# Ledger of designs, part 1: VH-VL binders against Interferon-induced protein 44 (IFI44)

Every score and structure here is a prediction.

Target 1, 152 residues: Interferon-induced protein 44 (IFI44), of Homo sapiens (Human) (q8tcb0r1to152)
Amino acid sequence: MAVTTRLTWLHEKILQNHFGGKRLSLLYKGSVHGFRNGVLLDRCCNQGPTLTVIYSEDHIIGAYAEESYQEGKYASIILFALQDTKISEWKLGLCTPETLFCCDVTKYNSPTNFQIDGRNRKVIMDLKTMENLGLAQNCTISIQDYEVFRCE
Structure headers, positions and changes below count from the first letter of each chain, unless a header shows other numbers; antibody chains are not in Kabat numbers.
F, E and O stand for the ipSAE by ESMFold2-Fast, ESMFold2 and OpenDDE, each averaged over both directions (binder to target, target to binder). V2 = 0.75 x the mean of E and O + 0.25 x the DockQ between their complexes.
[cut] stands for letters that were removed.
The coordinates of atoms that the task and the answers printed are left out; those that the model quotes come from them. Centres of patches stay.

## First folded at step 1 (VH-VL)

Design d1 (framework fv_daclizumab)
Fold by ESMFold2-Fast, scan of step 1:
Structure d1 (fold): chain C 152 residues (1-152), chain A 124 residues (1-124), chain B 106 residues (1-106)
Amino acid sequence: as target 1 above (152 residues)
Amino acid sequence: QVQLVQSGAEVKKPGSSVKVSCKASGYTFTSYYMHWVRQAPGQGLEWIGYINPSGGSTEYNQKFKDKATITADESTNTAYMELSSLRSEDTAVYYCARDLGYDILTGYYPFDYWGQGTLVTVSS
Amino acid sequence: DIQMTQSPSTLSASVGDRVTITCSASSSVSYMHWYQQKPGKAPKLLIYDASSLESGVPARFSGSGSGTEFTLTISSLQPDDFATYYCQQYNSYPYTFGQGTKVEVK
């Protein structure tokens, strides 16, 4: 039994080419492994650079981590949006996996410009971040599925 | 890989105290609440309380407020529960279990990983 | 305190049967979870938030319900499913569990 990505062949090649030509290996799929930030972190920490792809009704967006996610450690994060064959990107900066994949805002106590809440099936971001990604201005995106790939 | 490993079985006399440990590994200890739940022989599950290891705040079932004291040591990733003034009705398997806690948009998430349990027997 | 009552307390079934367990809360509950416990083992999370299947749990398990009435269904019982099942309300302190439903061999 293999877990199958929602990425089309074309989208996979576009993302590979944009983020350095590395091979993508699926580490986590929300609809298969469960939409829980703890499960995501357990599968995706210490895996090297990763690409997170989020699927909504209208958008494909995500985050590229230039270094391994490690609990409590900062990684350089580049956000992206994929519209047809064009990638828009925005450098979010340094972020810990707990703040990026946070579903308990009161626990981590620092507002972020971007949050992936797999448990609530929502991506929350401020208007500036949406504008820089070329998205229609709506501060919340519903998640149908999301996937994290190791980039090797 | 997430693991919660509890201390071994204890046999105690009435009126004594016992301290049970729960050592966490494979995740960030301070990112999850740690709960304690007991199960008397042949009976169901009963919630005792929890600790937030980040800051040490606790909540107790009123039934156990004068019986149980829950603490955590961040340096060793270990949660503890001390039971005082033991009586025969305290004989039970005691479990630790983690949860993510409250999320402002979704509410609460359940106990997803449990320790193996610690049998505490209180007899004269 | 919110009281959780399960029905039935004991259920005899055969492999391949559809099994339904109910859980009734004494007041309305928004957060309800289901656990499986085998003899000598810790409980294991099956269903959270009434209907969400926990990662790694077989698709034959499902949950439904809202308010005060909730159900856990096993669509085609397997040998590994003979166990005690507990519902839990996660709405208010103290968190409370149902008394358990034991699913045993017919």
Scores: ipSAE 0.000, ipTM 0.491, lowest interface PAE 15.8, mean pLDDT 83

Design d10 (framework fv_daclizumab)
Fold by ESMFold2-Fast, scan of step 1:
Structure d10 (fold): chain C 152 residues (1-152), chain A 122 residues (1-122), chain B 106 residues (1-106)
Amino acid sequence: as target 1 above (152 residues)
Amino acid sequence: QVQLVQSGAEVKKPGSSVKVSCKASGYTFTSYYMHWVRQAPGQGLEWIGYINPSGGSTEYNQKFKDKATITADESTNTAYMELSSLRSEDTAVYYCARGSPWYEDSGYFDYWGQGTLVTVSS
Amino acid sequence: DIQMTQSPSTLSASVGDRVTITCSASSSVSYMHWYQQKPGKAPKLLIYDASSLESGVPARFSGSGSGTEFTLTISSLQPDDFATYYCQQYNSYPYTFGQGTKVEVK
């Protein structure tokens, strides 16, 4: 089936401008390809820089990877929150795709400030990360959908 | 190209032990859980436990906690299950099955070995 | 343990029939997977996460349900579909399977 993004034209323009003016090409959409991190990584590894956009009822947040995701390899990750037309960002640092797209920080004894759990449809982040992104006080955001774009 | 190849059938006496192997190929062995499931003749499926080959952590069905020991050898991409103190009710086909990637934890089994028949008789 | 009960245990059907198999959990579960097993063979994954079709599985297979009641449907039964079908939960340890539903030729 043809896959269409949930991004409005305006939001797409804002994200392109903020992350260096690169064209966004949709690689993965959870509601279409399945809410499984394994499927996401199969589609998104070795694609160059990527932009992950997460849609919840109240928020649009995500992660920009400066290098290709590769199994077991570190990539530089910049987190963002898009509120109306404004972007807040915070540099998360080096993450492997397995730790970034993971179901539970405690289960894998892998402390991190931020995890995308497509399987349970939630984002896990600590209070400092929430504060730096300008988000409300709770530490869990429910995922309605999420999308990954190749940045060309 | 994912393949799970199990060791051959075993006939064992009551009270003995047996060790079944499962050799994996065609994927990164340490990225996926490896599960063991048994099926007694004419019966349904029963989950025994799993191992995460990355680090060797295991989880068992409490029914099999004192019966089964699951291990993995990363250098040969082989998972093992040892059954101790065999009784006639342990007669079954034993399957290894690849679970989800450990970072996904979806609990499905997408590739299965061919099965190993373990017969316990005098 | 979460007990999975399938209904019916056995059904007789003809090629072209619509077949529905039900799986009932003793407590609410979020994750339900379905497998097909032919005599002398290992099980094969058909449906994961209640309704997602596994790659390579024919579109005549579908799954639905939530909570404690789940169904597997075969829209137009083919000769290759005469087999035993199992549901499986992974919501809690131990992972448990239903007792199986055998689909036999009428």
Scores: ipSAE 0.017, ipTM 0.652, lowest interface PAE 6.6, mean pLDDT 87

Design d2 (framework fv_daclizumab)
Fold by ESMFold2-Fast, scan of step 1:
Structure d2 (fold): chain C 152 residues (1-152), chain A 122 residues (1-122), chain B 106 residues (1-106)
Amino acid sequence: as target 1 above (152 residues)
Amino acid sequence: QVQLVQSGAEVKKPGSSVKVSCKASGYTFTSYYMHWVRQAPGQGLEWIGYINPSGGSTEYNQKFKDKATITADESTNTAYMELSSLRSEDTAVYYCAREEYSYGFDDAFDIWGQGTLVTVSS
Amino acid sequence: DIQMTQSPSTLSASVGDRVTITCRASSSVSYLHWYQQKPGKAPKLLIYDASSLESGVPARFSGSGSGTEFTLTISSLQPDDFATYYCQQYNSYPYTFGQGTKVEVK
C-alpha cells in the first residue's frame, strides 16, 4: 500500500507552483520509514531535484534541492517556510546531504546555518535564517514528521 | 584514552529506586549519544534508551518508558539512569555505551562501561 | 518490534575452525552491528554496518548479508574467540539484539 502525505491538497499545489515541479512523488516519510538519516539518504539520493517538507506544531518549513543529493556532493539548497498560503524562501547555498541532514556538526564542520536532525526530531537554525524565513521562534524547531518528494 | 566508568554494585529492596552513574572521559561528552543496556543473569542484551547530552533529548524503549529516567550532567561529564519501583526481574548488569556516528549513518556502540550489577532482593 | 534471531544458540568449535553465525531479522533492515562478549566483561564492537571491521579487530572476523539474513564469520578460530556473539539492528526503535550465540571449546 501507498504511503500518505501530510500535505493538504492546497499546500501541495502551492509548493508545486512555487518550485516549478510538475508533480511530487513521496520518497520518504519519517513516521513510516523511520527517523534515520541512513534510511532517508538510501531513499532520496540520486532521485533528481527533491523537496523536503518538515512539519512542526506551528510551522511547515523545508528545503528544495536543485540537484540530486549524492553522498559527499554539494547541491544548491533553497529553504522555505509556508505560512497559510504564502512562501518565504531563503537561498542557503551549497550543502552535501550529510551536512544538511546532520545529527552532529562537531565531527564535520558544516557551512550551513540550517540542519535537519531527524534522530532528535529537531531543526537547528541560526537567527538570521529564522528571520529571513519570517519565523518568530527560537533557534530550535521540534519535528513532528518530515517528508521528501521527488520533483518531476 | 576514551573511558566510561560506572558506579558500583547495588543491592536494593523491591519497590525502591536506584540511580546508576556513567562518567565519561577522554572525549567530548556532548558529541556522542549515551545509551543504556541491561543484561539479566544468563540472558541476552536489552536496550533501555539513550540521551543526547547536548540538549538532553531522550528516547526510551517503550517497555521502560515509565520505569527508567535517563539524565546527563555536562558539568561533570556524567550520564545517569534511574530505575523506579524495582522488582526482582530488574536484577541485571546495567551498561552505559556511547554511540559514535559519521554523517548520521554509523550507529554503533563503540565504547562500553564496565557494567553495574543491580540486585533486587528482599 | 524487529525480532533478531541468531543461529545456532550454541556451537562447539576447535582452534583453527571456520565458524559462521547467522542473524535473521523479522523484517528487512539496512545494516546491523556485531558485538563480542566474554564472561564477566562488557560487549565489544566487532563489525559495524554489516561488513565494516572495527579498528583493532583481527582480520579473521568478517560480516556479510543484507535485508533479513546476515552472517558473522571467523575464518580460523583462535583461543581469544571463545565468547558470546550478538547482532543488533538500529533501523527502528526499540533497538533490538539477537539472543546471542555462544562459541565454546569442543
Scores: ipSAE 0.010, ipTM 0.540, lowest interface PAE 9.9, mean pLDDT 84

Design d3 (framework fv_daclizumab)
Fold by ESMFold2-Fast, scan of step 1:
Structure d3 (fold): chain C 152 residues (1-152), chain A 125 residues (1-125), chain B 106 residues (1-106)
Amino acid sequence: as target 1 above (152 residues)
Amino acid sequence: QVQLVQSGAEVKKPGSSVKVSCKASGYTFTSYYMHWVRQAPGQGLEWIGYINPSGGSTEYNQKFKDKATITADESTNTAYMELSSLRSEDTAVYYCARERVTIFGVVTEYYFDYWGQGTLVTVSS
Amino acid sequence: DIQMTQSPSTLSASVGDRVTITCSASSSVSYMHWYQQKPGKAPKLLIYDASSLESGVPARFSGSGSGTEFTLTISSLQPDDFATYYCQQYNSYPYTFGQGTKVEVK
């Protein structure tokens, strides 16, 4: 069986319109492929622009990479939060995939702007990043699942 | 304090199976991957595989994919490894080990910061 | 698979000695870790990322190296340090360990 996205049809169309207006092809789903960065990188590197969508209890947030992820190389990252039908975005700047997808929230108290920790199922953000995305929580968000799409 | 406590020694006949447990305490069980490593008598360490207790996803050393099955029970904070079709070559001490993650600028490193005490599995005719 | 080879396999030393153990990888690895194992006990993490000392580990232990050659040094051997030491690469699957170096009483 094909892997099914958690995105509703409406949310998928909103994200397509905002970031590419084309097609979203699911490359990776944490709950299916495992919350391991090695598997994520193997599936998502060298795929062109990608959209990462993170699902929490209260929020849908994520990251759009304007160029292919490549190990050890910088990509231009735009963060977003989807609240109802509205997208708030914040230009994070240049990040490597290892920096973006790596953080141990138990050991690392997060002086960085934004980190996705699939292992501990946490998103870590500084207060400035949360404010820029229109979020009203502290710097740590629990992950229920996350998905990475190739953008066509 | 972090502790990993494993089940007791097992003596098994060739062709049988064995299930080893590893009970975690002192931390959030679902926040860390649990690995399994074995050590045959007089030999070095050999990596078997891991489980993410949050959701149950697993990864195996190809050598062990048809031998070992790793599972976890979040309600009891216990990881398990079952070995099937036991042979004399499977005689070893089996360890569970917790994976810690650190950030080194661009790179994320993964290593085993806590280990269980080990479970001796003896396979004899 | 990346092969990790340790030298020597066994060394005899006295308390107060400087002990050096080497680990050679069959291909370049970015980072590697060192573990200590005493008879009848589980391994314990000593050094991660080639040179970072784990919390609670005495400062007499140090690590160095990059690429394919790595070294663990004990600057002044103590009675508690007679043990077997293992290097490990975390660069690719399957994760592999060296065969071990036994540090025994001279």
Scores: ipSAE 0.000, ipTM 0.492, lowest interface PAE 13.9, mean pLDDT 82

Design d4 (from d1 with heavy chain D99K L100G G101Y Y102T D103I I104S L105Y T106S G107S Y108G Y109R P110T; framework fv_daclizumab)
Fold by ESMFold2-Fast, scan of step 1:
Structure d4 (fold): chain C 152 residues (1-152), chain A 124 residues (1-124), chain B 106 residues (1-106)
Amino acid sequence: as target 1 above (152 residues)
Amino acid sequence: QVQLVQSGAEVKKPGSSVKVSCKASGYTFTSYYMHWVRQAPGQGLEWIGYINPSGGSTEYNQKFKDKATITADESTNTAYMELSSLRSEDTAVYYCARKGYTISYSSGRTFDYWGQGTLVTVSS
Amino acid sequence: DIQMTQSPSTLSASVGDRVTITCSASSSVSYMHWYQQKPGKAPKLLIYDASSLESGVPARFSGSGSGTEFTLTISSLQPDDFATYYCQQYNSYPYTFGQGTKVEVK
């Protein structure tokens, strides 16, 4: 079956232009491949730079990885929020894919300011990250779907 | 042209249920969340909940969790809200309203198009 | 729940007046909208995201504010502006509305 993106044409163009005009090729879609971080990593590791787009009722947010995700290896991560046609971004820094796509919502001692929890379909963010992305401090982001694209 | 057309007024007895419909036209039904809002006579607006017609996921105001059930029929482009165990306090005009963009905008248009409203009167 | 409180509850004004309605949130909000409702009709969106004018809404309407204090201003009241106005927060569930401000003929 052909897997189709939830991105509108306009949003796809905006994201492509913002992240260097790179072509986006869909690697993973939670609603199709399953909302499990293991499935995501199996499909998305070793694919070059990637763009992860997270869909909630009220928000489109995500992460751009400047290098290939590789198990146990750091990649430079830029977080973004797409509000109307405006992109707000914040450089999260170096993260491993296992840390970024973390299912442990009770890990209080984690230095990670941003986690994508596919198991519970939640995005976890500290207040500083919410502020930097232009989001309200009481914002709760439930994952309706999320997609990962290879950037070429 | 976007239109939301609701079913007609209902008069119901206490303890009964009612199902209000909202038929959408002029846009892609599955691309926008459908919300429900009520307004008791002479009172303000109160949010009930929403449905994403693509997949049927719902969210409710906790006050209405055991009162309202929101559904959607993609084949007929119609959203429904069923109210159970009706009491006189449920007498209100019930509106369906389209939220501007379903997955895009945290600051986007909220309730850009509204149905005309359905008056539900609960009396013995 | 975030409580939205409007003031005044009722405002008497004449055509040509500058009208200001305030809305106070019980906690900080970034996303709030203003609606106009005329008797017997559904609400109509006027201002979204505190200050953005909805397409087709006359330029005499404007919104401002941030955090917990927001205002809706009508710079020169027209006959069609006698209505009830509602603020709404869009930050968290449940979405909540102010109690409404009725703008009536003086």
Scores: ipSAE 0.005, ipTM 0.483, lowest interface PAE 16.0, mean pLDDT 82

Design d5 (framework fv_daclizumab)
Fold by ESMFold2-Fast, scan of step 1:
Structure d5 (fold): chain C 152 residues (1-152), chain A 123 residues (1-123), chain B 106 residues (1-106)
Amino acid sequence: as target 1 above (152 residues)
Amino acid sequence: QVQLVQSGAEVKKPGSSVKVSCKASGYTFTSYYMHWVRQAPGQGLEWIGYINPSGGSTEYNQKFKDKATITADESTNTAYMELSSLRSEDTAVYYCARDLRSGYDYPDAFDIWGQGTLVTVSS
Amino acid sequence: DIQMTQSPSTLSASVGDRVTITCSASSSVSYMHWYQQKPGKAPKLLIYDASSLESGVPARFSGSGSGTEFTLTISSLQPDDFATYYCQQYNSYPYTFGQGTKVEVK
C-alpha cells in the first residue's frame, strides 16, 4: 500500500516555501514504518537535508537538518513550530542524530533542549525552547505520528 | 530483501555438540543484535541469548550459559550457535532472529526470523 | 524471571468473529510484543510495545494494555488468522514468552 503524508496540501506548501521551495519526498512515517529510532535512522541517514514533522493533538512541530544525518556526526538543526499558517523557528545548533532522536538523555549526555522520543511517543523540551517556538510553557507534546522528508 | 537463512537439520548423539549457522542478507549485519530462540516439538518459545555482531558482546539466559555459545563472523554476515553436551531435552527447532542494536535506541523487537533448524538428539 | 501467562490456551472461532487473547505478566512491563506462528513456520511480529502495529500487518489486529495486563484483538477473523499467538516481555533478562494461544477453526 502507498504511504501518505498527514500534511495538508497547504501545510506542505508552507513548509516547502519556508525551507527553500524544495520538493518534500516522504522517507519515513512512524505509524507505517514503526516508532523506532533505528528504523528512522536506517531510512533517513545519508539522504541529504531532511525535514522532520511531528504531529500531536494540538501542534505541528519539527526539525530541519541542513546536512545529511550520519551516525556519530553533527548536523545543523533548525527547530520549527507550525501554528495555523505561521512558522516560528529557532536554531538548535549542532546535533548528532543519536542525541536528537533520543529517549534517554543520560545515555548520550545529551542537552535537554530538544529530543524526539519516538519510543515513548513524546517530545522533550526545555522552557526556553518552548518559548522560542511560541508554545505554552505548560504544554507537553505527545507524538501521534511523525514523518521525515527528503529535501533535495 | 531482508533474510536470515539457517543451516539444515541435524541428528546428534547424546553428549555430542552441534553448531547451527544463520546467514544474514539484505541489511547491515552489525546494526542489529542477533538472538537465538528454541521451540521443543509442540511447545512454546524459549529465549537462549544474543550477540552484538558489532563487537561480539553476548548475553545469555542463565539456563543456557553452560550449554550455548553464540558467535558472529562479520566477514561472512553469519551468526553461529554451538550447543554442547546434548541431551534428549535439547531436541527442538532453533531460530535466529534479528533485533535493533540498543546503542542507538532502547531494545526493539524480533522483527525478522530465520526459518529454523531442527536438532534431534537420539541414540 | 518475569512469567507470562496467556488466556485462553486454545480457542475455537469462526471467520468474522472478534477474537480476544489476554497476556498477564508477573511484574509490570512496558515493552511487550505479540507474535503469530503458523505450523511449520517461524514466528512473525504483529504488535510491538503493546499497541504499535508492525508494518505490513492488517489493521484488524490491535493491541492494548499496560502494566501487567495486555490484550491482542482480531476484530474480524479471516482464514489466514488461524495460528498460535505468543506474547513476549522485553523488559528484563531473560526475555520470556507466554505459553501460546492456539486459534483454531470451529
Scores: ipSAE 0.007, ipTM 0.530, lowest interface PAE 9.1, mean pLDDT 84

Design d6 (from d1 with heavy chain D99E L100Y G101D Y102D D103F I104W L105S T106G G107D P110Y F111M Y113V; framework fv_daclizumab)
Fold by ESMFold2-Fast, scan of step 1:
Order: structure tokens, then sequence, then C-alpha cells
Structure d6 (fold): chain C 152 residues (1-152), chain A 124 residues (1-124), chain B 106 residues (1-106)
């Protein structure tokens, strides 16, 4: 069966315009493919630039990777939050996929301001990152669904 | 030795509930997801859901969302599945199974160790 | 839901025979596993990720395939192999199994 995005037409166009007009092709959807980081990485590694969109009860947030995710290799990550039609962004910097899509904060002893834990369906981020994204929440956001798009 | 030991067979009346246990040993209970799968007599396998024992987060097959409640007790290394509002159609062998994952390889999410099964019979 | 359909549903074979079981998915899957179940016993993992042999499983078992078509092969059937075999997809919720293939004595 076809996999359908949760993005509205308007939100999709806003994200495309903001991240350089790239066409978005859906690679992974948690509610369809399973909330497992291994499944996500299998589908999304070596795909070029990607856009990860996370849907919580109150927010749409995510990460834009300027380069392919590859095991043990850094990609430049830009975090974003979408509030209606406004995008707030924060340059996270260099992250490996193992650090970004981490289910155990202590496993790699790597500092990070942002982690996507598909296994526990939560996003962990520090207070400074939340503030820079314009969020008025605590440091843990529950994931209702998340999607990763190849940016062409 | 990794082992999952389930509670014994149950005979229940329609409308009642049953709680099946699955006691884990030989590994770190909180490090692996625990799945529940059922098999009606003479039928195939049907996935019910899973729990992450470390935090208690669960996922359910939508078919069982109003029927099954999966929980875990870290102090006793035991996972539970409670079935409510039992009907004759719920008569089945219920299995618990540990999920092995190899996150860094990008795949290998599979049920490597299974309990022996618990027969739940619903009859008046 | 992704439907997994096995062929044949029942297979009669003799010890020493080469046995082939097919599993077809209604849409493309990347994560596919095979389980063996003997009467009165829990399922046992045989093959994970389409072709990887689980530790302790005899080398006569092998798996292949990708996309929507997968195959489990037993190169030389042994008495211990008369059982029901199930394929399973781990690609999307709900996780689904094939209906099973019963390998019985000819």
Amino acid sequence: as target 1 above (152 residues)
Amino acid sequence: QVQLVQSGAEVKKPGSSVKVSCKASGYTFTSYYMHWVRQAPGQGLEWIGYINPSGGSTEYNQKFKDKATITADESTNTAYMELSSLRSEDTAVYYCAREYDDFWSGDYYYMDVWGQGTLVTVSS
Amino acid sequence: DIQMTQSPSTLSASVGDRVTITCSASSSVSYMHWYQQKPGKAPKLLIYDASSLESGVPARFSGSGSGTEFTLTISSLQPDDFATYYCQQYNSYPYTFGQGTKVEVK
C-alpha cells in the first residue's frame, strides 16, 4: 500500500521553500514502518540530504541533514520548529546518525543538544535548543509520528 | 541461559478478564522489548503488541487496542498481558517473545526467544 | 495491513528431499523473518532479515528473496524438520505473519 505523509499541502510547500526548494520524497514513516531506529537508518542512510519531520501533540519539529547519513560519519544538521506558517531554525552542527537517532543518551558519551528516540517515542533536547526553536515546553517531547523525506 | 516462563493455562467465562505473566531470566530485562503474539486453535500467528520494559511504553495492533493491556514489572523481571471482556473468539495460546535488535546494522529486529505459551480457554 | 501469503499451504515430503516454501508480501518489505513451529511448541526463529541464519540452526536451512517474494529452502529434509513454517514482516504495523506452510510426511 502507498505510504501517505501527515504534512498538509501548505506545510509541505513551506518546508520545501525554506530548505532550498527541494522536492520531498517520503522514505520512512514511523506509524507505517515501525518506531525502530534500525528501520529508519536502513531506509534513510545514503540517501543524500534528508528532512526529518516529527509530529507531537502541540508541535511540528524536525531536522534537516545537509549530507547523507552514514554510519559513524558526520552530517551538518539544522533543527527547525514549524508554528502555523513560521519556521524557527537552529544550527545544531555536526552529528552522526548514531548520536542524533539515539535511544540511550549515555551510550556514546557524546554531547548532544537534541536526540530522536524512536524506540521510546520521544525527542530529548536541552533548554537552550528549545528556547532557540521558540518552544515553551520541557526537554522531552512525545512522538505521535515522524517521517523522513529524501530532498531532491 | 535466556529464558521466558509463562503462567499456566486458564479457563474463563465470557465477559471476564485474564492476566497472563511472562517471567524473564538470563538477560537484562529492561534492555529488550517484549512482544505478545497469539495463536487460535488450528490457526496462524497474530501479533498483539509490545512493551519497552525500561519505561513502560507500548504499541498495539489496533485490533487489540480495546482488548489487551501490556505491562511490565522491573522489580520481578515480569511482563504481563491482561485481556478484558473475554469472548469465545479469544480462545488461543498466548506467547511472549523477546525482541532482539541490532540498531547499528540498520536491521535485525526479530523475536529470538519465546515463552512456552499460555492456553486461555473462554467458554461458558 | 501488509498481507503475507505462503505457498504451498501444505507440503508432503520424504527425508532427503529438497523443500522450497515461498512467501509473497502484498507490498515491498525489507525486513522478513522465518519461524519454525512444531506441534505443541512455541515458534523458533530460523532465518532473520530474509537470508541470515540464526545461531544454532542447521546449515541445510537457507533463505533468499527481496521486495515482495521470499523463499525458504531446506536442502535435505531431516525427520526433525516436519513442522509448520511461518514468514513474518517487520516493516510496518501491525506486524503480520503468513498463514503457515505445513511440511508433513509423504
Scores: ipSAE 0.014, ipTM 0.585, lowest interface PAE 7.1, mean pLDDT 85

Design d7 (framework fv_daclizumab)
Fold by ESMFold2-Fast, scan of step 1:
Structure d7 (fold): chain C 152 residues (1-152), chain A 121 residues (1-121), chain B 106 residues (1-106)
Amino acid sequence: as target 1 above (152 residues)
Amino acid sequence: QVQLVQSGAEVKKPGSSVKVSCKASGYTFTSYYMHWVRQAPGQGLEWIGYINPSGGSTEYNQKFKDKATITADESTNTAYMELSSLRSEDTAVYYCARSLYEGDYWYFDVWGQGTLVTVSS
Amino acid sequence: DIQMTQSPSTLSASVGDRVTITCSASSSVSYMHWYQQKPGKAPKLLIYDASSLESGVPARFSGSGSGTEFTLTISSLQPDDFATYYCQQYNSYPYTFGQGTKVEVK
C-alpha cells in the first residue's frame, strides 16, 4: 500500500512556493505510522529541512524546520497557518525536536510557544502565537492527522 | 543493548530488611523513570513505585509507602529498592522496569530479570 | 484505584485458533498496555497505547478499545504464544494490572 498525503495539489504548491522547496516528499503520516512522537522522530530526524503539516477541523497549521532534526540539537523553526490560499508565519526560533514534539504535561505552563502532542492529538499554543498566526483565540486545536515532508 | 540487571535471590527472616539493586546499561539513565513491580508466587503483578533518577523524586503505591524505599545512584546507573519489616507475605519476585518520562513512551518497554525475595524462618 | 478485570482468567486453545482477551477498567483510561509473561521470565511488552504493536512483536498480535473496554487479539495462535497476558493502565496512581489471562493448550 502507498501512503497518500491529505494536501490538495493547490495547498502543496502554495507550501512549496512559500518555503522555497522544489519538491515535498512524505516521510511520516500520523494516521498510517501512528500518533506517537517517537515514531515521527525515527522517520524524520536526519532528513534535512522538513515541513510539518497539521490538520484539524478548522485549521491547517504547521512548522518548517530549516535544518535537520537531531536529538538534543536546535533547529530554526518557522510556524505557519494556511487559511484559504494565504500563509501567515511566525518565527518560533530555536527548538529541539524533543521540545517541539512533546506530550510532557508539566510543560503546559512553560513559556513554550508551540508544542505538537501526538499522544493526546492536540497542539498546545499560547495566545500570542495564535494571534501572530491569525488564529481565533481560546481555540482548542485537535489533531485529525499530521504529516512531515522532506523539502528538496 | 539496553539492559536492566538485578541482584541475586535473597532469603530473609521476618522483621529484617533487604535491598535489591537494578543496574541499567545501554541508555541515558536519567531520561527514564525506574519502576518496581512485584509478583507473589502464582499471583499477578503489583506496582510498588518509581523514582526519577534525574532529581530523585519518587512516587509510591499507597499500599507500599511504609514498606518500600526507592533510591538511585546516577554515578553507577543503579536503582535500589529497600524493603523493611519483612513478613512472609512479602515473598515475591521483584522486578525493575523503565518508562520514558518525556514524549509518549509511558509504558514498561524494558524489564529486569527479577529478584526472588523469600521471607521465612 | 482503577481496577483492571480480565476475561477470561484461563483460556484453553489450539494452535491456529483466534484468541481474544478482554480487559475492563473501573473508570475511563487513556493509556492501556498489554504484556506477555512466560513461566520464570519477566513480562514483555506486546501492545502499548491500546493498539500500537511494540517493535519485534509478531503481527498476529493486535489491540483495540478505548475508555473502559479493551481487547487483545491473537489472530492465529502459535506454540510460542502459550503464556499469561496482563493488561495495565498507566493513567493514574497507583498503576494497576489486570489479574492475568492464562492461555494454555487445549
Scores: ipSAE 0.000, ipTM 0.491, lowest interface PAE 13.5, mean pLDDT 84

Design d8 (framework fv_daclizumab)
Fold by ESMFold2-Fast, scan of step 1:
Structure d8 (fold): chain C 152 residues (1-152), chain A 125 residues (1-125), chain B 106 residues (1-106)
Amino acid sequence: as target 1 above (152 residues)
Amino acid sequence: QVQLVQSGAEVKKPGSSVKVSCKASGYTFTSYYMHWVRQAPGQGLEWIGYINPSGGSTEYNQKFKDKATITADESTNTAYMELSSLRSEDTAVYYCARHYRTVSVGGTTYYMDVWGQGTLVTVSS
Amino acid sequence: DIQMTQSPSTLSASVGDRVTITCSASSSVSYMHWYQQKPGKAPKLLIYDASSLESGVPARFSGSGSGTEFTLTISSLQPDDFATYYCQQYNSYPYTFGQGTKVEVK
């Protein structure tokens, strides 16, 4: 069976143009493959640069990894938010896939500014990250679906 | 230890202005927003606005947009709130409070964790 | 604006009593917090995100609720608990507080 992206043709073109004109090939879709970190990582590690797109009711946000995700290894991550045709981006810096895609409880000294929690279907991010992405300060992003594309 | 220390009580005439200070210590001042909240005598709490000390960006309760001006001085780790054209209705205790967060399995939650002791502003005559 | 309505406005209780304070929001709220205020002092955070107990706050305090209805419970009232309690929505601008519930000695 074919897995269909939630990304519109227009949004696909905007993201392709912004991240270097690379072709996007769907590797993972939460609603199809299951909202499990292990399944996501198994499908998305060692695939080269990837684009993760997160769909909420009011927002489309995501992360661009400039290198392959590899277990326990850092990749350079660029966060983005897409509103209509405008992309806001912010360099998150170095992040492992286990840190980016996790549901670990943290309170005070978490090194993360951004996490994709597939288990609870929430995006966790600090206030500065929200501002840099042009999002409202109190924005809670509930994940309706998320998709990871290989960038070719 | 994280502390917010506010300036002392003020007694002002109607039509004047007042500037209340809130000096932060025990944490990186520019890493957290600072809120201002007021409480009229015998009444509840009312949010005025906040400032991001890192860039000076502010957000206000529309009710206070023409009354309050919030600023911050990074060199002294001090936030300020100036009230203009004072009226008797502005008599209140004014608090500063730090915007804080926790990250949990359910997402990021924001709240005011540490509060200054309050500054009583009395408008009379 | 989201209006927060607390009930009761005042309650009289004795040490050892179980007290419950309710807070109703005029629209759905995801971030709801409870503060305690003693006369002449600044508010102190008790509970954040409806049910999470702030560090250093006694376990007799608990919170529950979601959407528009929230409760603060003190399972066995102690002398130090006579104070005014405020709920706060931290969901949208302007941030709003309930009118307060004063817990007084019976």
Scores: ipSAE 0.000, ipTM 0.506, lowest interface PAE 14.3, mean pLDDT 82

